VH-VL binders against FAD synthase (ribL). Designs and how they scored, part 5

Target 1, 153 residues: FAD synthase (ribL), of Halorubrum lacusprofundi (b9lsn4)
Amino acid sequence: MTRVVAQGTFDLLHPGHVHYLEDAATYGDELHAIVARRTNVTHKPAPILCAEQRRDMVAALTAVDEAHLGHPEDVFVPIQRLDPDVIVLGFDQHHDEADIAAALAERGIDCRVERASGRDPRYEDELLSSGDIVDRILKQRGSDCDGAREGQR

## First folded at step 4 (VH-VL; framework fv_denrakibart)

Design s59 (from d6a with light chain I100T)
Fold by ESMFold2-Fast, scan of step 4:
Structure s59 (fold): chain C 153 residues (1-153), chain A 121 residues (1-121), chain B 113 residues (1-113)
Amino acid sequence: as target 1 above (153 residues)
Amino acid sequence: EVQLVQSGAEVKKPGESLKISCKGSGYKFTTYWIGWVRQMPGKGLEWMGIIYPADSDTRYSPSFQGQVTISADKSISTAYLQWSSLKASDTAMYYCARPYKYGDRYAFDIWGQGTLVTVSS
Amino acid sequence: DIVMTQSPDSLAVSLGERATINCKSSQSILYSSKNKNYLAWYQQKPGQPPKLLIYWASTRESGVPDRFSGSGSGTDFTLTISSLQAEDVAVYYCQQYYSTPHTFGQGTKVEIK
């Protein structure tokens, strides 16, 4: 079967993640998701939830046949193990498809790189970003600003 | 040269535990899957499962899941097949084999010599 | 699971004659986009491990004599030995590696007539 890989952090799940994985699944017969460990995330704040929990949540989604953890030292380990036919990037990820394909080829992985379609919000105030959800929580559920609570973290 | 060398023949009684080995040499052990194949006396080949040593991702045939454990020790380039409690029906030749490329969806180009396991009272 | 069925179970062929072994999969093992069939053929002689002969249905493994050839696509595959030699007496197995578990056919025993 055609084996598709999607990848991401998948911290707090939102409809954008579901759309991405559903669209990725249309590129082949089986969809594998690779969930980044904290050590794999360098360009943004660390995820709130541990990698195993994020993997289990992704694995429960109907579109996903199997979910995997990234490798702490070498992000190519699970990709080389899976040897996919297609890697599907998220709609708003800033990676160049050709550059990723070239990097994979240098590792002996002959894989085409595609990009998922985008999705518009279905209603006002629908959140399609884990970062936006975290920001909303901090604004609405932040601790009281008195001396008794300053030590909480 | 690339080769897989398996441990020697075993004679066991029902209920005993056993762990047999498959040592890879001549290649980067952690970057190739290792499969296990059973062949009962006078019968054909049965795919048992496969392991990727770099992260210990293991896949079992449904008929062998829970019956055996596949593991690997990448520090000594060795894969293992293990039984907690042997049955007479486990009497067979067991082969380890490597796909010819990094992924799991490739033919087995390198095979071990086989380990004969005999379980009788 | 994909079931692999070989025919015949055994055949006797005279030296120098053609031997033909068939293998059928219970579902297609063709990846159409790459035009690849995930099918291998192995030879096993008494007391020896299996030896890879053919992969991708028709690609001959290095060192395998030209008399061995594979053909077919989708669900029906054939291994042909164009001129049987004494050393070709063995059991031959097909295997699909399209989907886990990577199942084998039951085997075909080739003997001299």
Scores: ipSAE 0.490, ipTM 0.806, lowest interface PAE 2.3, mean pLDDT 90

Design s6 (from d6a with heavy chain T31K)
Fold by ESMFold2-Fast, scan of step 4:
Structure s6 (fold): chain C 153 residues (1-153), chain A 121 residues (1-121), chain B 113 residues (1-113)
Amino acid sequence: as target 1 above (153 residues)
Amino acid sequence: EVQLVQSGAEVKKPGESLKISCKGSGYKFTKYWIGWVRQMPGKGLEWMGIIYPADSDTRYSPSFQGQVTISADKSISTAYLQWSSLKASDTAMYYCARPYKYGDRYAFDIWGQGTLVTVSS
Amino acid sequence: DIVMTQSPDSLAVSLGERATINCKSSQSILYSSKNKNYLAWYQQKPGQPPKLLIYWASTRESGVPDRFSGSGSGTDFTLTISSLQAEDVAVYYCQQYYSIPHTFGQGTKVEIK
C-alpha cells in the first residue's frame, strides 16, 4: 500500500482544490491531506475558516482517505508521523521538488516528490481561486465584512 | 540507553477508574509513536492502539475504540492508558512499545516491562 | 482487519534440531513497489515482554543469533530456528504492520522434546 500526502490551506474549496486532490490520489492507494493552520500561513492573508472546519471539509472529499491538521511549529511533524511514500505538490506551489526531497531525506523520510497537473476552467463562470471567490463576495454583498461575526476563524 | 519504564501493578474493583503510565527515556520521545498491547492471562498479544506524542494523533484497534483512552504528556516523556470504568475482562498484562523508526508502519523494537492489572470483585 | 494465523499452536523439538513456525495473513502484506513485507517475529519468555527478532519478514534485529531466520512473501511466512538451544524455549508471535490495527498471530509455543 502506497501512502500519498498532499498539503494546502484549503480555505473556501474550489474545483482547483478538488482537481489537486484527485490527481494526488492517482499516485497511490491511500491519500492523506495535511491542512495548514493559521500559524503555517506566512505570506498571504489568514484563512477565513478555522483549521478544524477546513480539515473536515477536505476529509469529506471522495479522493481523500484522511485529513490531518498541520503542526503550528514544525511542518514536518505530520509528515514524519505519516511516513509517506509520495508527496504531491500543488501545480501552483512554489516549492522546488528537489529541495523538498532533500529536506525529507535529512529527516530520514524515504519519499518521492511529485507535482500535480494544472486544470483549465471547464465553463465560463468557473472560479479556481479562493481570492476570486472572496472578490466576488465583496463585490456582490458589500465591501466590508468585518461586522459579520466576532471571533470566527 | 533507550528505555520504556511502566508504572507498577494495579489491583482494582469493577467500576473503578485507572490510568497507567509508560515513560520513555534515551531518545526523542515526541518523534516516535508509542503503542499499547494487551495480553490476557495465558493468551496471546492484542494490539490496542498507538499515539504520536508530538501532536497527540491517536489510532485505536476497533476492538478497543471507546473502551480505553490513550494519551501522552510530552513535557515528561510519558504515555498513558486509561479506563473510566474497569471490567473483570480488563484483567491483563499491558505493554507499551515503540516502533523502531518515526512512522507507524514499523515493528516494535523497544518494549516496556509491562503493567499487570487485576480487576476482581 | 488482517487476520494472522500461526501453525502449529505448539511445537516440541530436540536440542540442536530445526524448528519451523508458519504464519499466514488473510490478505497480502507485501508492498511490491518497495519489495517489503510488513511482517515481524517476536520471542516471549515467561515473565518477560516480547523481544523483536525479525522485521521486514527476513531482516534480523541487531543482537539476534543467526540461527534465527525469516522467509516468505505476500501471505505465507516462516520463522526457522536452525539448531534449537535451551534458551530458545518461548512463545513466538508474528505481527503484520501493513495496516492498522497491527494484528498478531495467536502464538506458537516452542518446547524441548
Scores: ipSAE 0.438, ipTM 0.808, lowest interface PAE 3.0, mean pLDDT 90

Design s60 (from d6a with light chain I100D)
Fold by ESMFold2-Fast, scan of step 4:
Structure s60 (fold): chain C 153 residues (1-153), chain A 121 residues (1-121), chain B 113 residues (1-113)
Amino acid sequence: as target 1 above (153 residues)
Amino acid sequence: EVQLVQSGAEVKKPGESLKISCKGSGYKFTTYWIGWVRQMPGKGLEWMGIIYPADSDTRYSPSFQGQVTISADKSISTAYLQWSSLKASDTAMYYCARPYKYGDRYAFDIWGQGTLVTVSS
Amino acid sequence: DIVMTQSPDSLAVSLGERATINCKSSQSILYSSKNKNYLAWYQQKPGQPPKLLIYWASTRESGVPDRFSGSGSGTDFTLTISSLQAEDVAVYYCQQYYSDPHTFGQGTKVEIK
């Protein structure tokens, strides 16, 4: 039984996340997702939703057999625990496969590193980024400069 | 050397609580799972469950889920097996054991010496 | 749960003779992509914890005498002791670690004839 790991923040779920996890699942027999804690996110704005809620949402997806939280001090803790056969990186993740493979080997993890395929929008208004979703919320639901009070709604 | 050292024998009455321990030494305690195995007198081995000390992820055999609690304290490199209310049927030798590699899908290469638990009225 | 069944329950063999123990799993424990069987054999002597002898069905643990060998694949496995010694008197257990819960066979007691 091939054990696959996918890793991400998974803040506001969008079809890009679903595509990534579905593609990752094709590499093996069971898919585990590791959901980053706020303290694990250094190159992006902090996620809106708490880690437990993001984990539970990811766990509900058909492609995912089990979802796990990242470790606050050591991102490799759940990876060592799971001892996967394959780690699948997201298409847009900025990590180099060779660099990750080297870090895993240094920790004694015998694991292949792959990268998921990208996904184009399937319809005109499809959002494939948590950031874009946040921007749309602020534009359509946030208080604008015409109002005197920000808590009107 | 790599060792698992368990707490001493226990003699208890039905209804009493109990917590037994398994202390690891000679390796990075937090990076290996620790399993618990029961052996009733004159019987074979039963896998109870397993814990990963670094994040306390725990997996139970369905037969033992809700009957016992497995926990670990990584600050003292110790895993625990606990009962809230013992039964006479809990009389057994209890072993802790470590898989030979970091993951959960490996044979147990290191075993504790065992803790004999006797529950009698 | 995967059920592990050993045969025989007990076995009496003369010193220097071959002892053979069988273990059958209720479903395949072969991970075909890696060609690995998630099967281990343990030896347990009275008053002692189990000792790992064989893992991955046929890989002998360091320090284990070469008279011990494991074979088989999928659902049928065998532990062989080629020339039984007095110190080999023990109960032997097979174990699958393919899926949770891990399960053990009921054990085979090896005695001297």
Scores: ipSAE 0.433, ipTM 0.797, lowest interface PAE 2.6, mean pLDDT 90

Design s62 (from d6a with light chain H102L)
Fold by ESMFold2-Fast, scan of step 4:
Structure s62 (fold): chain C 153 residues (1-153), chain A 121 residues (1-121), chain B 113 residues (1-113)
Amino acid sequence: as target 1 above (153 residues)
Amino acid sequence: EVQLVQSGAEVKKPGESLKISCKGSGYKFTTYWIGWVRQMPGKGLEWMGIIYPADSDTRYSPSFQGQVTISADKSISTAYLQWSSLKASDTAMYYCARPYKYGDRYAFDIWGQGTLVTVSS
Amino acid sequence: DIVMTQSPDSLAVSLGERATINCKSSQSILYSSKNKNYLAWYQQKPGQPPKLLIYWASTRESGVPDRFSGSGSGTDFTLTISSLQAEDVAVYYCQQYYSIPLTFGQGTKVEIK
């Protein structure tokens, strides 16, 4: 059996997350997802939902065999524990495959690094990022709530 | 020297609570799993569960899920096994054990000396 | 759960002779992508905790005498003691670590004939 690891923040699940995990699962026999804690995210706004809830949502997805929380101090701790054959990066994640491979090797992890495919929206108004979802909530619910209730009149 | 040192023998009555300990030394405690294994008098080995101290990720054998609680305090390099209400059938030797690192899954290379728990009326 | 079955339950062997213990898993414990069998062997002497002898089915733990060897793959495994010494009198256990829950064989008691 081949063990695959996918990792991400997974705040406000969207079809892009589902696509990433489904694509990652094709690289092996079992897929484990590592969900980043708030302390692991310093390059962008902190996630809205707590890590445990994000993990539970990811764990419920058909493609995922098991979901794990990241380590607050060292993102490689769960990866060392799982000892995967493959780690699959998200399509738009900014990490270089070679840099990740080098970091894994330094920690004694014998693992192949792959990257998931991206996809385009399948219909008008499909949102494929948590940032886009947050922006839409703020625009439609944050300052003008009258339009949101128009259909209930 | 890498070692696991367990708390001393316990004699308890049915219905009492108990918490036994396993202290690791000589290695980076947070980077190794710690497992618990039961051995009833004259019987074989039964795996109960494991914990990864760095994040408290805990896995139980189905036979022990809900029967015991495994926890760890990384500030003092100590793992724990706890019962809320002991039964006579809990009479056994309890071992803590550390598996190898880096892909050895759960082959246990270091074992504690064991804690004998006797539950009798 | 993966069930581990050892045979025989007990074995009497003369000093200097070969002892062979078998262990069978109810399903394959070979992790094909890494070509590793997730099987360990332990020795337990009276009043002592178990001691790891073999892991990965055939890799001898550091400090374990070379008279101890492990073999087998998939579902059928063997522990061999090529020349039994007095200090080898013990109960021996196989253990799979392929999947949770981790499971042990029932044990094989090795005695002097």
Scores: ipSAE 0.006, ipTM 0.607, lowest interface PAE 10.2, mean pLDDT 87

Design s63 (from d6a with light chain H102R)
Fold by ESMFold2-Fast, scan of step 4:
Structure s63 (fold): chain C 153 residues (1-153), chain A 121 residues (1-121), chain B 113 residues (1-113)
Amino acid sequence: as target 1 above (153 residues)
Amino acid sequence: EVQLVQSGAEVKKPGESLKISCKGSGYKFTTYWIGWVRQMPGKGLEWMGIIYPADSDTRYSPSFQGQVTISADKSISTAYLQWSSLKASDTAMYYCARPYKYGDRYAFDIWGQGTLVTVSS
Amino acid sequence: DIVMTQSPDSLAVSLGERATINCKSSQSILYSSKNKNYLAWYQQKPGQPPKLLIYWASTRESGVPDRFSGSGSGTDFTLTISSLQAEDVAVYYCQQYYSIPRTFGQGTKVEIK
């Protein structure tokens, strides 16, 4: 049985996440998703939702056999525990597959590193990024604090 | 160098609680799973479950789920097997064992010496 | 659960003769993409913990004499001791590590005839 690992923050779920996990699942028989904790996120906006909720949402997706939380101090802990055959990177990640494979090999993890395919929006206003969803919320529902304004919600 | 050392033999009465230990040395304890195997007197080996000490991810055999608790304390490189209420049928030799590589899908290359648990009235 | 069944339950073999132990799994434990069988053989002497002999069905553990060999694939596996020595008297167990729960065969006792 081929064991595949996908990983991400998976804040506000969108069709891009679903596509990534469905594509990752095609590489093997068993798909495990690792959901990053806030402490695992570097130089990126902090996720809106707590890690346990993001894990539970990912675990509910049909393509995912099991969802795991990342380790707060060492991102390789769950990867070593799972000892996967394949790790599938998201389409938009900038890191070289070879560099990641080399880092894994130094940790004693012998696995293939693949990259998921990307996709275009399928309809007008389809949002494919948690950041885009947050931006839309702020634009439509947020406002600057103004002590002079009445009835702010 | 790599070694698993288990706690000593126990003699208990039905209904008593018990916690036995398995201490790893000579390797990076937190990065290897530790499994527990039961052997009833004169019988074969039964896999009970396995724990990954770095994050305490634990998997049980269905026949042992709810009957025992497996835990680990990474600060002292020790794994535990615990009963809240022992039964006479728990009388057995208990082994801890480590797979030979980081993941769970490997044969057990290192075994503890065993802890004999005798439960009698 | 994957059920592991060994045969025979006990075997008496003269010194220097071949001993053969069989192990069958209730479903395939072969990961075909890597050509790996998740099957191990252990030796247990009275009063001692089990000792790993063979893993991946046919790979001999370091320090294990070459008279021990493993073979088979999928559901049918064999442990062979080509020339039985007195020190080989023990109970031998097969084990699958393909799926959880991991399961052992019931054991085969090897004795001198």
Scores: ipSAE 0.569, ipTM 0.834, lowest interface PAE 2.0, mean pLDDT 90

Design s7 (from d6a with heavy chain T31H)
Fold by ESMFold2-Fast, scan of step 4:
Structure s7 (fold): chain C 153 residues (1-153), chain A 121 residues (1-121), chain B 113 residues (1-113)
Amino acid sequence: as target 1 above (153 residues)
Amino acid sequence: EVQLVQSGAEVKKPGESLKISCKGSGYKFTHYWIGWVRQMPGKGLEWMGIIYPADSDTRYSPSFQGQVTISADKSISTAYLQWSSLKASDTAMYYCARPYKYGDRYAFDIWGQGTLVTVSS
Amino acid sequence: DIVMTQSPDSLAVSLGERATINCKSSQSILYSSKNKNYLAWYQQKPGQPPKLLIYWASTRESGVPDRFSGSGSGTDFTLTISSLQAEDVAVYYCQQYYSIPHTFGQGTKVEIK
């Protein structure tokens, strides 16, 4: 059985996450997702939702056989434990496949690194970014205290 | 020298609890899975389950799910196999074993000496 | 679960003669992309823990005499002892480690004569 690993933060699930995981699943027989803890996220805003909740949401997706939490001190712990055959990077992740493969080889992990295909919006107003969802919430709900409108009959 | 050293033989009565141990030495304990294998008197080997000590991820054979608990304490490089309530049918030799590489899909190259558990009456 | 079946259950062979043990898996344990069969053979003598002899179906563990050899692929595997010695009296087990739960064959007892 080919074992595939996908990784991400998965804050506020959107169709882009679903596409990524579905595409990753096509590379093998068993898909595992590793969900980053807040301590694993350094170069973007902290996730809104706690790691356990994000893991549980990812675990509920049909494409995912198991979801795991990242390790707070060593991001390679779950990868070494799983010893995957394939790691699939997200389409828009800024990691180079060769760099990831080299880091894994240094740890003694023999796996290939692939990249998922991209996905275009399928309809107007489809949101494919957690940041866009947060922005929408702030815009629509940030005025709750002062945006009372008086309707007409 | 890479070694797995198990706790001594146990004689118990049905209904009693028991926790046996397997201590690793001579290697990075947290980097390798540890498996448990049962062998009933005069019978063959049965794979029970495995644990990865670094994050305590544990996998059981369906036959042993709910019957035993596997755990590990990485601070003392020790894995455990535990019963809340022993049955006469638990009488067996129990071995711990380590795969030769860190992943779960490798043969067991290092074995403990075994712990004989006898449950009678 | 993958079921491992060995044959025969017991085998009596004269000293210096060939001993052959078979192992069948209920489904393929060959990972084609890596050209690896996830099959190991263990030797167990009375009162001792099992000892790894062969892994990846045909790779001999360090320190194991060259009279022991493994062969086969997919679902059918063989352990051969080319010239049986007195110290080879033991029970031999095959094991698949292709998928969890790992499973062992029921064992083959090798005796002299």
Scores: ipSAE 0.628, ipTM 0.842, lowest interface PAE 1.5, mean pLDDT 90

Design s8 (from d6a with heavy chain Y32H)
Fold by ESMFold2-Fast, scan of step 4:
Structure s8 (fold): chain C 153 residues (1-153), chain A 121 residues (1-121), chain B 113 residues (1-113)
Amino acid sequence: as target 1 above (153 residues)
Amino acid sequence: EVQLVQSGAEVKKPGESLKISCKGSGYKFTTHWIGWVRQMPGKGLEWMGIIYPADSDTRYSPSFQGQVTISADKSISTAYLQWSSLKASDTAMYYCARPYKYGDRYAFDIWGQGTLVTVSS
Amino acid sequence: DIVMTQSPDSLAVSLGERATINCKSSQSILYSSKNKNYLAWYQQKPGQPPKLLIYWASTRESGVPDRFSGSGSGTDFTLTISSLQAEDVAVYYCQQYYSIPHTFGQGTKVEIK
């Protein structure tokens, strides 16, 4: 049985996340998703929702056999625990496959690294990014609705 | 030398709580799952569950789910098997064992010596 | 759960003769693309913990005598002791580790005839 791992933050689920996980699932028999904790996210804004909620939402998706939380101190702990056959990176993730493969090899993990395909919007105004969703909320419902952001000083 | 050393034999009465231990040494404890196996007197081996000490991810056999708690303390390289209320049917030899690699899908290469638990009035 | 069934329950073999133990899984435990079967064999002597003999159906654990061999694939597996010695008197268990729970067979007791 081929065990596949997908990894991400999965804040504010959108169709891009669903496509990524569905594509990742095609690489094997069992798909596990690792959901990053806030402490694991350093190169983009912190997620809005707590890690447990994001994990539970991902776990509910048909393509996902099991969802796991990342480890606060060592992002490779759940990967080593799962000992996967394949890790599938997201289409928009700016990770070098070679760098990931090298880090896995250093940990003794015998794993293939693949990258998921992207997908186009299926209809007008479909949002495929958590950042775009947050921006839309701020513009239409938050302080930005009045035409000026509070705390601009 | 890689080894698992278990706590000593226990004699208990029905309704009592119990926590037995399994200490790993000679390897990096947090990199391997620890499994628990029950063997009732004169019977075969029953897989109970496993725990990954680094993040405490725990998996149980359906037959043992809710009957026991598996835990680990990585600071002292020790895994535990615990009952809140023992029954006479819990009388058995309990073994801890380590899969030979860090994942869960490997044979148990190292076994503890066993802890005999006797539950009787 | 995957059910593991061994046969026979007990086996009496003369010293120096071949002992054969069978193990059947209720579903395939073969990962076909890697030709890997998630099957182990253990030996247990009275008063001792089980000892790993064979893993991946046919790979012998280090230190295990070459008279022990494993074979089979998919659902049907065999442990063979080519020339039984007195020290081989024990109960032998197969185990699948393909899916949780990692179930054991009921055991086969090997005795001297």
Scores: ipSAE 0.612, ipTM 0.842, lowest interface PAE 1.7, mean pLDDT 90

Design s9 (from d6a with heavy chain A54G)
Fold by ESMFold2-Fast, scan of step 4:
Structure s9 (fold): chain C 153 residues (1-153), chain A 121 residues (1-121), chain B 113 residues (1-113)
Amino acid sequence: as target 1 above (153 residues)
Amino acid sequence: EVQLVQSGAEVKKPGESLKISCKGSGYKFTTYWIGWVRQMPGKGLEWMGIIYPGDSDTRYSPSFQGQVTISADKSISTAYLQWSSLKASDTAMYYCARPYKYGDRYAFDIWGQGTLVTVSS
Amino acid sequence: DIVMTQSPDSLAVSLGERATINCKSSQSILYSSKNKNYLAWYQQKPGQPPKLLIYWASTRESGVPDRFSGSGSGTDFTLTISSLQAEDVAVYYCQQYYSIPHTFGQGTKVEIK
């Protein structure tokens, strides 16, 4: 059986995540998702939800056979453990497939690197980014009235 | 030299707890799974389960799930197999073994010498 | 669970003669994309742990004599000892590592006639 790995933060699940995982699943027989811990996310704002909750949500998706937590110090730990046949990168991930394949080979992992297809919004107000969801919450539920936030002045 | 060294033989009574060990040396302990295999006297090999010490991911055979606990302490390169309450039917030789590569889908190339556990009333 | 069944349970062979042991899996253990069968053969002598002989159905482990060979694919596998030596008296086990649990066959005891 072909074992596929997908990786991401998966904060605030949206249809883009579902599409990515469904597309990743088509590359093999068994799909494993690795969910980044907060400590694994250093180049962008920390995720809103804790890693265990994000893992459990991902694990519930039909396309996913098993979801795993990333390792706090070394992102390759669960990848070496799983020893996948294919790693599927997200459409928007700015990683060079050849560079990742070379890094995996150096660590003894015999693995293909593929990239998932992207998709357009299916309707005008569909949100395909956790960041967009957070922005929507802040704009619609945040308050710009000083009196509503005690102690600011 | 890649080696797995197991703890010594145990003689126990039914109802007692027990923890046996398997110490790895000569390789990066945290990057290889370690499996446990039971062999009852005069019988064949039974795969019990496997643990990845790097993140403690543990998988059990359905027949051993809830009967034993597999754990590892990566600070001392040691894996463990433990029982909360032994039964006479636990009398067996227990082997630890390492798959020959990082993943779980590989044959066991390195084996411990075995730990004989005798449980009798 | 994948069930592994060996035949015969025991085998008596004269020194220098061929010994053949069969192993059947309850479902295919062939990964067709890589053309790999997730099957291993182990030798166990009295009082010793098992020793890996063959993996990927037909690849000999380093240090294993040429007289040992593995063959087969999918669900039917064979271990052959082309010219039995006294030191080959042992119990032989097949194992699948295609899916967890990685089940073993019940074993075949090889004795000198």
Scores: ipSAE 0.651, ipTM 0.854, lowest interface PAE 1.6, mean pLDDT 91

